# VH-VL binders against Uncharacterized protein y4jR, part 1

Every score and structure here is a prediction.

Target 1, 151 residues: Uncharacterized protein y4jR, of Sinorhizobium fredii (p55518)
Amino acid sequence: MKTLIVEDNPKKRASLVEYYSSEFPSDDLEVTSALISGLRVARDTKPEFIILDMTLPNYSPDENKGSRIELMPFAGREFVMRVNRMSIKTKVIIVSMFETFGVAPRLITLNSLDAELRDRYPNVFVEAVHYSQAQADWKTAIKNARLSLDR
Below, numbering starts at 1 at the first letter of every chain, in headers, positions and changes, except where a header shows other numbers; antibody chains aren't numbered by Kabat.
F, E and O stand for the ipSAE by ESMFold2-Fast, ESMFold2 and OpenDDE, each averaged over both directions (binder to target, target to binder). V2 = 0.75 x the mean of E and O + 0.25 x the DockQ between their complexes.
[cut] stands for letters that were removed.
Atom coordinates printed by the task and the answers are left out, and those that the model quotes come from them; centres of patches stay.

## First folded at step 4 (VH-VL; framework fv_romlusevimab)

Design s01 (from r09 with heavy chain G33D)
Fold by ESMFold2-Fast, scan of step 4:
Structure s01 (fold): chain C 151 residues (1-151), chain A 122 residues (1-122), chain B 108 residues (1-108)
Amino acid sequence: as target 1 above (151 residues)
Amino acid sequence: QVQLVQSGSELKKPGASVKVSCKASGYTFTSYDMNWVRQAPGQGLEWMGWINTNTGNPTYAQGFTGRFVFSLDTSVSTASLQISSLKAEDTAVYYCARDHYDYSNYVAFDIWGQGTTVTVSS
Amino acid sequence: SYVLTQPPSVSVAPGKTARITCGGNNIGSKSVHWYQQKPGQAPVLVIYEDSDRPSGIPERFSGSNSGNTATLTISGVEAGDEADYYCQVWDSSYDHVVFGGGTKLTVL
């Protein structure tokens, strides 16, 4: 299986890579750190499984347009929409360090984003889960989603 | 070589329906999603929504509900827009436009149909 | 809903530089695309992703995007550049495409 990880935080990315590589050592894993590079890898390689962050920069600092380093709080939502439009055979799980997004007075929760994405993109979106170093819930979610693709 | 060709102009009375077609050629129809954009006389461009050409699932912009239907006939590489219960305010040029996922904000439209004029008058 | 503001018209002399603005709250954080529309014709994409040109678009066309203003710049303006110009962004919060109201460029 081909799997893509899109994650800009170096420590969280290392944890995701370490876990995935140990649990599914035979999978072909590719890793990116920005929205646009992630979308292009998805289009070009058509991974069957994608592990995605909700908050991502548009470009990495070292790309031709890399000076735009602004983080987009809803980049994961945009990624899911665009991947759905590519009509590739894939499943996406979002793993986020944050449970709320935006700034007062209106905040959006991870639970409400999860419900929205399930409703709008049921053929590609699996779920959104919270990442915590202290808990293993995100590992269980990744494992269950990946194993469901072996059928 | 890559082109979108739309059906001819229509003159309709209020309450009638119209179907505008957009035929694609020169590329794999199901690999690129189709958007609809309208332009009322002397006015600007207004995005109506899009349709996934692989699944057939449409998404409508907030102002375009009920009377507007996007559909496909993939056997002839054609997307269609149907407007029912026509009103004078529907008078506009209707464009189909292909989006391309190679652009960083992919709702950039690289290929456009020539436009179909729909006139609703008594 | 997100709103893009363009001046309704801009006039420039032939050979001079035209600047068409597109205002939006924090538009510098978004990718801006620009379309040229000549009378009776479909729009043509002239700039995408703030500053990139599609194949076939002259180098005279350039774009920038910072803060609350994106700008389409046309240097060495020719009579053939006379057209309506529209800016466009995608609003990720609503999966919605937003067009500016358009600017009529007149070459005097």
Scores: ipSAE 0.006, ipTM 0.556, lowest interface PAE 10.3, mean pLDDT 84

Design s03 (from r09 with heavy chain N35D)
Fold by ESMFold2-Fast, scan of step 4:
Structure s03 (fold): chain C 151 residues (1-151), chain A 122 residues (1-122), chain B 108 residues (1-108)
Amino acid sequence: as target 1 above (151 residues)
Amino acid sequence: QVQLVQSGSELKKPGASVKVSCKASGYTFTSYGMDWVRQAPGQGLEWMGWINTNTGNPTYAQGFTGRFVFSLDTSVSTASLQISSLKAEDTAVYYCARDHYDYSNYVAFDIWGQGTTVTVSS
Amino acid sequence: SYVLTQPPSVSVAPGKTARITCGGNNIGSKSVHWYQQKPGQAPVLVIYEDSDRPSGIPERFSGSNSGNTATLTISGVEAGDEADYYCQVWDSSYDHVVFGGGTKLTVL
């Protein structure tokens, strides 16, 4: 299967890659670190499974062609929406270190984003889970989502 | 050539249902989304939503949930719009349009059906 | 929901330049597309991504987009350019396509 990871934090990215590669060694894994590069890879390679962060920069430093690099708090939500418009068959899981997003007084929780995305994009979005180095919940969520796609 | 051909005009009574079809030819049907746009008599263009032709997932604009259903028959490269419990306010020309999506920031409609007039009167 | 504002009508003499505006909050950060619709016909895409022309559209048609206003410019206007013109953007935050109200171009 083709799988794409979109994650800008080097430590979290390394943990995701290590876990996924160990658990699903036969999958073809591609890794990117920004919203636009992730969308380009998704369009071009049409991965069957996508593991995505909620907060991403729009561009990575090496792909910046004179555009401003901005951290996008709701990049994962935008990614799911755009992937839905690409006419590709894929499933997306969001793995986030943050449980709240945005700026006071308009803070949105990970649970409310999960509910929104399940309602709006049921054929694309699987779930959003919290990433904690101390807990294995995110590993279980990734494994269950991947196995649901027929090994 | 690339074209979208829609079904013929419909005259319906309030409370009836109607199904408008849009047949694509000249391109790979599942490679482009299909959008629906309505135009009431003498009014402007109003986006109703779209359907992902590869996954079958429909997305409806606010105001077009409930009575409106987008569907596909991929075997004949056809998208359809069904409207149930027709009301006089549904009287309009309904267009299907091919979704020319660019991941970098736009959705534009490069190919349009000729339109289907739906008239709801008692 | 995002809103686009167009003047309801614009009149121009043959051979002159017509300018049709499309107003929207920070519209310069979005890609604007323009459609021409003649009576009884389906719309035709005449400008996409602010200023690009589809194959077959005369170079008399051009577009710009900056700040809060996008503009469709038609130079050397011909009688055949009489039509309704609609601007359109995609609001990616809500996956919502927005059309302007339309501008009727009359060639005097």
Scores: ipSAE 0.231, ipTM 0.749, lowest interface PAE 4.7, mean pLDDT 89

Design s04 (from r09 with light chain V97Y)
Fold by ESMFold2-Fast, scan of step 4:
Structure s04 (fold): chain C 151 residues (1-151), chain A 122 residues (1-122), chain B 108 residues (1-108)
Amino acid sequence: as target 1 above (151 residues)
Amino acid sequence: QVQLVQSGSELKKPGASVKVSCKASGYTFTSYGMNWVRQAPGQGLEWMGWINTNTGNPTYAQGFTGRFVFSLDTSVSTASLQISSLKAEDTAVYYCARDHYDYSNYVAFDIWGQGTTVTVSS
Amino acid sequence: SYVLTQPPSVSVAPGKTARITCGGNNIGSKSVHWYQQKPGQAPVLVIYEDSDRPSGIPERFSGSNSGNTATLTISGVEAGDEADYYCQVWDSSYDHYVFGGGTKLTVL
């Protein structure tokens, strides 16, 4: 199985890679850190499974020409939509350190985004879960989603 | 080679409905999304929404829910826009335009239809 | 809702350089596309992804995007460049495309 991880935070990325590699050592794992590079890899390699962050930079630091890197709070939503457009056989799970996005009074919760993406992209989107170093819920979610693809 | 050809101009009375069609040729219809763009007389371009030609799922921009319906007939590579309960304010040129599915770094409208003028008057 | 601001008009003498701006909050983090529209015609893509040029578009057309301003630059302007120019971005927060209000380029 080909699996793609799109995650810009180095420590969270390392945790995701370490867990996934130990749990599914036979999978072909590709890792990227930005929206556009992630979409390009998805198009080129057509991964069957994608682990994605909600908040990502549009371009990686080396693609940004030294300009200040700005995070896009809803990049994961755009990623899911565009992958759905590609019509590839893939499943996407979102793993986010944040439970809210945007600014009051227009805050959007991770639960609201999860419900929206399940409704709009049921063929590609699995779920969105909160990442916490103290809890193992995200590990269970990733494992269950990945194992469902073997059936 | 690659082109989008739209149906002819329409003159309608308020309250009527209209259906504008956009026929694609020269490429694989289901590999590209189809967008709809409106331009009122003397005004700018306004994105109305798009339809996923592979899944059939439409997405409407704010202001274009309810009276506007996007649909497909994949057997003839045609996308359609239906407007119900026409109002004078719907008078505009309506364009279809494709955007690429497979190339994530290219989310631009590279091919456009010629436009369909819809005039709503009594 | 995300808003793109363009000047309504720009005038330039033949052979000079025209610069058309597209202002948006943090637009430098987005990919900007530019369209040319002549009277009675459909728009034509002239720049995509900030600075890339489609096949057939002259090298006189170039683009840039940083901070809060994207710019379409047309060097050695010709009479045939008279048109309305529109910038466009995808707004991931609302899952929609946004067009600027358009800039009428007059070559005098």
Scores: ipSAE 0.000, ipTM 0.523, lowest interface PAE 14.8, mean pLDDT 85

Design s05 (from r09 with light chain V97W)
Fold by ESMFold2-Fast, scan of step 4:
Parts: structure tokens; sequence; C-alpha cells
Structure s05 (fold): chain C 151 residues (1-151), chain A 122 residues (1-122), chain B 108 residues (1-108)
């Protein structure tokens, strides 16, 4: 199985990689840190499973070459939509440190986003879960989603 | 050569059904989405919806729910549009068109079928 | 539903420059594609992603997109450019492709 992780936070990325590698050691794991590089890898390698952050920069520090890095709060939603359009067989799970996005009065919660994406992209999107070092809920969610792909 | 070839013109009576096919060649069929576009006589292009060629999941635009069905036969790289309970207002040229996703942006409909004229009369 | 507005017709003399507009709310934040359709023929992609040309499309075709207006520009217009032109965007809020109403270019 090919799996892609798209995560810009170094500590959270290290935790995701450590967990996934120990739980599924035979999977082919690719890791990226930005929206555009993530979409490029998804298009080129067609991973069967994608673990995705909600808030991502468009380009990684390596690609910016000293330019300012701007975080896109809804990048994960954009990623799911664009991956759905790629017509590839993949499942996406969102793992987010934040529980709210945007500003009032159009504030969106993680639960609201989860419901929206399940409704709009049921063949691609699995769920959105909260990341917390104190709890293992995200590990269970990743494991269950990945195991469901074994047919 | 990358191409989409559609089935021939159809003349139908109201209430009949029609099935328009679109056969792809020269590329990996399941790597590109397939769109359907309608053009009534003297009118503009109207997007009807698309089908995900990898999963088989169709998405229909608002006006095309109910009587319109998108389907695939991946073994022969063919997408099909079926219209049931034909009405005079279904008279149009129906096009299939692929869209391809680029890592930077959605890519436009770069390859189109030649069109299939469906006439519903008398 | 997202709406794209095009003028129904534009006339231009041979050798001059034609400009066909496509209006939409914040269209500058979207990627705009342009199609040429000659009578009795399928549409042909002439500009994609605001300003890029497919192989085989002459350099006299160009595009721009900013604010609320995207523009297809055809310089040195030839009689063979007479056609209907359609703009198109992806509406991510509704997961739908949207076409403009079309502009008939007449070369007089």
Amino acid sequence: as target 1 above (151 residues)
Amino acid sequence: QVQLVQSGSELKKPGASVKVSCKASGYTFTSYGMNWVRQAPGQGLEWMGWINTNTGNPTYAQGFTGRFVFSLDTSVSTASLQISSLKAEDTAVYYCARDHYDYSNYVAFDIWGQGTTVTVSS
Amino acid sequence: SYVLTQPPSVSVAPGKTARITCGGNNIGSKSVHWYQQKPGQAPVLVIYEDSDRPSGIPERFSGSNSGNTATLTISGVEAGDEADYYCQVWDSSYDHWVFGGGTKLTVL
C-alpha cells in the first residue's frame, strides 16, 4: 500500500510518521509538508491512503527559498476536493490540532467540517479527528481507516 | 492518439429512452474524469455532470437529476449517458469531455468527443 | 450557483484585437478556461488556467484574470477566428463546472 502524509508541523508530523511506520511497517510511506507538494505526490503516485492536516502552507520552506510562508486555514478542504477530482482510488483522513476555522459569524467547527466533507465526498473522505498528544483517538481513527482498505 | 469517439445520431419519440456512448483511447481511462455537456439548438454549453472513472461515482448538476444516468464500462474504456422518458426539450447535441487534474490547478476539458445529436420529435 | 457573464457578441475588423470578457464575483481567485466553438464542431480548448495555451494554439491568443473580470484577447484577428467563445470555471463551493453564456465573435 502507498500512503501519503501531508503535515507541516514538525512535531505532529514526527508523531504521525512514528505511529504509522510502527503500525504498518510494510506500507510505502511518502511525507510532504505543503498543499501543492502534497497534491503533486497524490497525482503522481496515486496513494491509496492519505493522512492530511487542515491548515497547510501552499509551498514548503524549501520551495519558498526565503519567502514568507502563509498558512491556508482551509487547505485540507481544498485538498480533499482536488483529490476527489483526480479520479483516483484513495481515502483521506484529516487530523487537526484546531477545532475551529475562520472567523465569526462564519466560524466553522471541526465537527461541522467533518459532516460537510462526509456528505460531499463520501467516496474519498473518511473523517476528521482532533489531534492531542494526551489522547490516542487519532491513532485509533487512522488504524481503523487504514485497515478498512484491506478489503 | 488521445481521442473520444461518440456513438451516432439518434431520432426518438417522446417517452422513449436513448443511450449515448463515448469511447476513450490513447490514455489511461481511469486517470481522468468524464464530463457530459449539453448544447440545445442555438444555445450555449450546459454542464450536466461528471463521473469518476476510477470509482464509478456520478455527480449530476441540478437540472439533470432523475432521468439522466451516467455509467461506465472500464473494460472497453467507455462512458455512457442514458436519458429516459425523453421530452422535446432534450433535443440537443451531447458531448463527452475529459478533465485532467494538474498538481497546480484543475485542468480544463482538453479532449472532447465529436458530439451526438439527439432529436426528440413527433 | 456561481454565474459567469459574457457579452452575447463582439465584432472586430480583420487584423485588429478582439477582447472577450467573462465576469464573475471574485473570478480572479479562480482558474478560467476558454473554449472556441465553430459551427457544427465540438469546442476546442484555447486557453487554460487563465493564461496558458495548449499545444497548437497560436500565440495571438492570450488570457488574463483579475478581480471580477477574466479576458480572452485575440490579436491580429483572422476570418478563421469567427466562432463562439465560452469561459469556464470550477465552483469549489458546489463541486460543479460552470460555463459562461458564450460570446459570438464576428470578423467583419
Scores: ipSAE 0.006, ipTM 0.589, lowest interface PAE 9.7, mean pLDDT 85

Design s06 (from r09 with heavy chain V107E)
Fold by ESMFold2-Fast, scan of step 4:
Structure s06 (fold): chain C 151 residues (1-151), chain A 122 residues (1-122), chain B 108 residues (1-108)
Amino acid sequence: as target 1 above (151 residues)
Amino acid sequence: QVQLVQSGSELKKPGASVKVSCKASGYTFTSYGMNWVRQAPGQGLEWMGWINTNTGNPTYAQGFTGRFVFSLDTSVSTASLQISSLKAEDTAVYYCARDHYDYSNYEAFDIWGQGTTVTVSS
Amino acid sequence: SYVLTQPPSVSVAPGKTARITCGGNNIGSKSVHWYQQKPGQAPVLVIYEDSDRPSGIPERFSGSNSGNTATLTISGVEAGDEADYYCQVWDSSYDHVVFGGGTKLTVL
């Protein structure tokens, strides 16, 4: 299986890679750190599984040489929309450090985004889960999503 | 050469159903998304939605849910549009159109079918 | 839903330059595609991704896109250029393709 991880935080990325490589050592794993590079890799390699962050920069630091790196809080939603538009067979799971997005008084929760994406893109989007080093919930979510592709 | 050939014109009564077909040739059918575009008499182009030819999953624009169904028969490289419970306002030319890039996440349409006229009248 | 605004008609004398505009909020951040449609015929892609020409489209056709306006420019207009012209973008907010209302180009 080809799997793609799109994650800009080095510590979280290392944790995701370590877990995935240990649990699914036979999979071909590719890792990127930004929205645009992630979309290019998705089109070029057509991964069957994608592990994605909700908040990503448009370009990685090395690609955005002269500009400030701006994080986009809904980049993961944009990624899912664009991947759905690609004629590829893939499943996406979002693993986020944050449980709320936007500004008061109208905040969007991770649970609300999860419901929205599952409703709008049921053939591509699996679920969104919270990441915490102290808990194994995200590991279980990744494992269950990946194993569902093996039947 | 790459081309899309659509089925012939249809004259239907209100309440009937119609199925418009679009047969692709000259390229790998499952690598390019297929779009449906409608044009009512004297009106502009209206995007109805698309179907992922690799997975078979359709996406409908608002206003084209329910009575409109996009489907595929990949064994003969054909995409189809079925309209149920036809209404007079469904009278239009229906076009199929291919995404410009294989596995595209953008929406220029480089190859179009010739169009199928569907007329709904009593 | 996102709206693209085109003038309903543009008239131009043979050999002159026609400019057809497509207005949209921050359209310069989107990729704009242009189609030519002659009576009774399917649309033909004449410009894609703001300014690129498909094979077979004359160099007289060019495009630009910045700010709130995209423009299709046809230099040295010929009688055979008479047609309806449509602009098109992808609206990421609604994951929809949007067409402009069309512009009828008349060549005197």
Scores: ipSAE 0.006, ipTM 0.610, lowest interface PAE 9.7, mean pLDDT 86

Design s07 (from r09 with heavy chain V107Y)
Fold by ESMFold2-Fast, scan of step 4:
Structure s07 (fold): chain C 151 residues (1-151), chain A 122 residues (1-122), chain B 108 residues (1-108)
Amino acid sequence: as target 1 above (151 residues)
Amino acid sequence: QVQLVQSGSELKKPGASVKVSCKASGYTFTSYGMNWVRQAPGQGLEWMGWINTNTGNPTYAQGFTGRFVFSLDTSVSTASLQISSLKAEDTAVYYCARDHYDYSNYYAFDIWGQGTTVTVSS
Amino acid sequence: SYVLTQPPSVSVAPGKTARITCGGNNIGSKSVHWYQQKPGQAPVLVIYEDSDRPSGIPERFSGSNSGNTATLTISGVEAGDEADYYCQVWDSSYDHVVFGGGTKLTVL
């Protein structure tokens, strides 16, 4: 199985890679750190499983040249929409360090984004879960989503 | 070499059904999404929706649910549009168009069928 | 629903420069594509991602996009450029493709 991780935070990315590699050592894993590089890899390699952050930069530091790195709070939502538009069979799970996005009075919760994406993209989106260094809930969610793809 | 070829024009009575086909050649059919675009006589382009050619899942624009059905036959690289219970306002040229799935331009339509004229009259 | 506004018609003398506008709220944050359609023919993509040209499209065709207006520019206009021109964007809020109303370019 081909699996893609899109995660810009170095510590969280290392944790996701370590867990996934140990749990599913036979999978072909690719890792990227930005929205555009993630979409490019998804288009070119057509991974069957994608683990994705909600907040991502548009381009990685290596691709930004002289530009400032601007984080996009809803990049993961855009990624799901764009992957749904591609002609690929894939399932996406979002793993986020943040439970709330935006600024008052327009705060949006991870739970409300999860409900929205499950309603609008049921054939591609699995769920959104909170990442915590101290808790293992995200590991269980990733494992369950991945195992549901075994055919 | 890369082309989309659509079925011929149709003249139908109100209440009838019509099926427009779009046959792809020169590329891997399941690697690109297929869009449907309508153009009524003397009017502009109107996006109807698309179908994922790998999964078969259709997505319809708000005005095109119910009577309109997108389908595929991947064994012959063909996408189809079926319109049921035809009305006079369905008179239009119907185009299929290939979705460019590049990371920067997924929503540009780079290859178009020649169009199928559907005329609904009594 | 997101709306794109184009002038219904633009006239230009041969050899001069034609500019066709596409208005939309904060359109500069979106990628704009442009199509040329001649009578009885399917549309042809002439500009994608604001300013990129598909292979086979002359350098006379260029595009720009900023603020609330995107522009298709055709320099050294030829009689063969007479056509309807449509702008198009993807509206991420509704996962919806939107076309402008079209502009008829007349070369006289």
Scores: ipSAE 0.007, ipTM 0.620, lowest interface PAE 8.8, mean pLDDT 86

Design s08 (from r09 with heavy chain V107I)
Fold by ESMFold2-Fast, scan of step 4:
Structure s08 (fold): chain C 151 residues (1-151), chain A 122 residues (1-122), chain B 108 residues (1-108)
Amino acid sequence: as target 1 above (151 residues)
Amino acid sequence: QVQLVQSGSELKKPGASVKVSCKASGYTFTSYGMNWVRQAPGQGLEWMGWINTNTGNPTYAQGFTGRFVFSLDTSVSTASLQISSLKAEDTAVYYCARDHYDYSNYIAFDIWGQGTTVTVSS
Amino acid sequence: SYVLTQPPSVSVAPGKTARITCGGNNIGSKSVHWYQQKPGQAPVLVIYEDSDRPSGIPERFSGSNSGNTATLTISGVEAGDEADYYCQVWDSSYDHVVFGGGTKLTVL
């Protein structure tokens, strides 16, 4: 299986990589840290599984040289939509440290984003789960999603 | 060499069904999404939706659910549009159009079928 | 829903420069594509990604996009340029393709 991780936070990315590599050591794992690089890798390598953050910069520090890096709060939603339009068979799970997005009073919750993406992209999107160092829920979600692809 | 060839014009009565086909050649059919665009007489272009040629999954624009069905036959590189329970308002030229994309930035349409005129009259 | 606004018609004398605008809220943050449609024919992509020209399209066709307005510019206009011109964007947030209402270019 080819799997892609798109995660800009170095600490969370390391945790995701460590867990995935130990649980599925035979999978071919690619890792990126920005929306555009993630989309390019998905387009070019056509991974069967994608683990994605909701809030991402458009470009990695390597691509956005010397400029202020802006985080896009709904980048994960845009990623799922764009991947759905690609000529690939893949499943996407979102793993987010945040439970709300945007600015008050127009906040969007992780639960509402999850419901929206399941409704709009049922063949691509699996679920959105909260990431917390204290909880193993995200590990279970990743494992269950990945194992569902073996059948 | 790359081309999309559509089926011929159709004249139908209200309540009938019609199936418009779009045959692709000169490229790998499953590598590009296929779109459907409608143009009513004297009106502009209206995007109806698209179908993923690799998975067969259709996506319909608002207003084109229910009576409109996108389908594929990948063995002959053909996409089809079926309209059921035809109404006079469905009278239009229907175009198929191939994705021209950089999914990190845009979707445009570089190759178009010649169009299929569907006329619904009593 | 995202909306693109085009003038319904533009007239230009042969050899002069025609400018066709496409208005949209913050359209400069999107990629704009332009199509030429002659009577009885399918549309032809003449500009994509704001300013790129497909192979076979004359250098007289150019595009720009900033702020709230994208513009298709046709220099040295010829009689054969008479057509309807449509701008188009992909609203990636909704996976929705939006076309402008079209502009009829008349070469007088």
Scores: ipSAE 0.006, ipTM 0.599, lowest interface PAE 10.0, mean pLDDT 87

Design s09 (from r09 with heavy chain N105D)
Fold by ESMFold2-Fast, scan of step 4:
Structure s09 (fold): chain C 151 residues (1-151), chain A 122 residues (1-122), chain B 108 residues (1-108)
Amino acid sequence: as target 1 above (151 residues)
Amino acid sequence: QVQLVQSGSELKKPGASVKVSCKASGYTFTSYGMNWVRQAPGQGLEWMGWINTNTGNPTYAQGFTGRFVFSLDTSVSTASLQISSLKAEDTAVYYCARDHYDYSDYVAFDIWGQGTTVTVSS
Amino acid sequence: SYVLTQPPSVSVAPGKTARITCGGNNIGSKSVHWYQQKPGQAPVLVIYEDSDRPSGIPERFSGSNSGNTATLTISGVEAGDEADYYCQVWDSSYDHVVFGGGTKLTVL
């Protein structure tokens, strides 16, 4: 199986990689840190499984020459939509450190984004879960999603 | 040779239904999304929506929900558009068109079917 | 909803240069595609991603896109270039494809 991780936070990325590699050592794992590089890898390698952050920079530091890096709070939502447009057979799970997105008074919760993406992209999107260093809920969600692809 | 071949013209009465087919050849059918575009007599191009050829999931533009259904038969590389409860304003040429994209950075249509004329008259 | 504005018609003498504009708010931040449609025929992609030509499209066709205006330029216009031309963008915010109203090019 080919799996892609798109995560810009080095510590969270390391935790995701360590867990996934330990649990699914025979999978081919690619890791990227930005929206555009993630989409490029998805198009080129057509991973069957994608683990994605909701808030991502458009470009990684090495691609963002001479300009500031801006975080896109709904990049994960855009990623799911654009991957759906690619017509590749893949499943996406979002793992986020944040439970709310956007700016007051128009804040959107992780639960409402999960419901929206399940409704709009049921053939691509699996679920969105909260990431916490102390809890294992995200590990269980990743494992269950990945195992569902073996059937 | 990449091509899309559509079914022949249709003359229908109001309230009837019609099914327009679009058969793809010369490429891997499930690797590209399929779009539907309408053109009323003497009018411009109007995007109706698209269908993901790998998953079968349709997306309809506003104004094309309910009576319009996109479907696939991947075993014969064919996409279909069904219009139910036909109205006079559905009279148009209906085109299927293949997605052309780069990193999902843009959506363009590189290959078009020849068009299917649907005429609704009493 | 995003809107593209094209002039309804443009007339040009054979051998001269035709310029067809496509107006849109901040259209320079989007990729613009152009289609040629002759009477009774399906549209043909003549320019994609602002300025790229598909294989088989003559070098006389070129495109540009900046600010609020994209332009299709046809140099050395021939009678066979007479057609309707449509610009098109993808509004990723709504996953919606937007076409301009079309421009009829008449070669006199």
Scores: ipSAE 0.041, ipTM 0.677, lowest interface PAE 6.0, mean pLDDT 88

Design s10 (from r09 with heavy chain S104G N105D)
Fold by ESMFold2-Fast, scan of step 4:
Structure s10 (fold): chain C 151 residues (1-151), chain A 122 residues (1-122), chain B 108 residues (1-108)
Amino acid sequence: as target 1 above (151 residues)
Amino acid sequence: QVQLVQSGSELKKPGASVKVSCKASGYTFTSYGMNWVRQAPGQGLEWMGWINTNTGNPTYAQGFTGRFVFSLDTSVSTASLQISSLKAEDTAVYYCARDHYDYGDYVAFDIWGQGTTVTVSS
Amino acid sequence: SYVLTQPPSVSVAPGKTARITCGGNNIGSKSVHWYQQKPGQAPVLVIYEDSDRPSGIPERFSGSNSGNTATLTISGVEAGDEADYYCQVWDSSYDHVVFGGGTKLTVL
């Protein structure tokens, strides 16, 4: 299986990679850290499974020389939509450190985004889960999603 | 030759249903999304939505929910649009159009069906 | 909801240059595509990604896009260029395709 991880936080990315590589050592894993690089890899390699952050920069530091890096709070939502537009066969899970997004009074919860994406992209989006170093819920979610892709 | 061929014109009464088909040839059907575009008499182009030909997942533009259904028959490389409970304002030419796949950065329609005229009159 | 504005008509003499505009808020940050539609026919993509031409489209067709205005330019206009022209963008935030209202090009 080809799997793509899109995660800009180095510590969270390392935890995701360590867990995934240990649990699914036979999978081909590619890792990126920004919205645009993630979309490019998805287009070029057509991964069957994508593990994605909700909040991402548009470009990695390597690609955005001389400009301030801005985090896009709904980048993961945009990623799911764009992957759906690509007509590739893939499943996406979102793993987020944040449970709310945006600015008051227009705050959106992770549960609301999860419900929206499951309703709009049922054949692409699996679920959105909260990431915490203290809990293993995200590991269980990733494992269950990945195993559901096995024939 | 890459081609989209649509079904023939339809004349329907209000309250009836119609199904417009769009048959693809000359390319891998599941590699490109299929869009539906409406054009009322004397009016411009209006995007109705699209269907992911690999997953079967439809996306409808606002205003085209409920009565409009996008579907696929991948065994014959055909996408279909069904309109139920037809109204006079549904009178239009309906086009299918293929997405140009490019990274998800844009959606352009490089190949179009010839159009299907649907007339709703009593 | 994103809105594209086109002039309803443009007239040009044969052999001259026609310019058809497409106005949109910060449209220069989006990719603009242009379609030609002749009476009784399906639209034909003539420009994509602001300025690229599909195979088979004459070099007389060119495009540009900056700020709040995208422009389709047809040089050395021929009678066969009479048609309706539509600009189009994709609003990636909502997975929404937007067409301009169309411009009827008349070759006098």
Scores: ipSAE 0.023, ipTM 0.664, lowest interface PAE 6.8, mean pLDDT 88

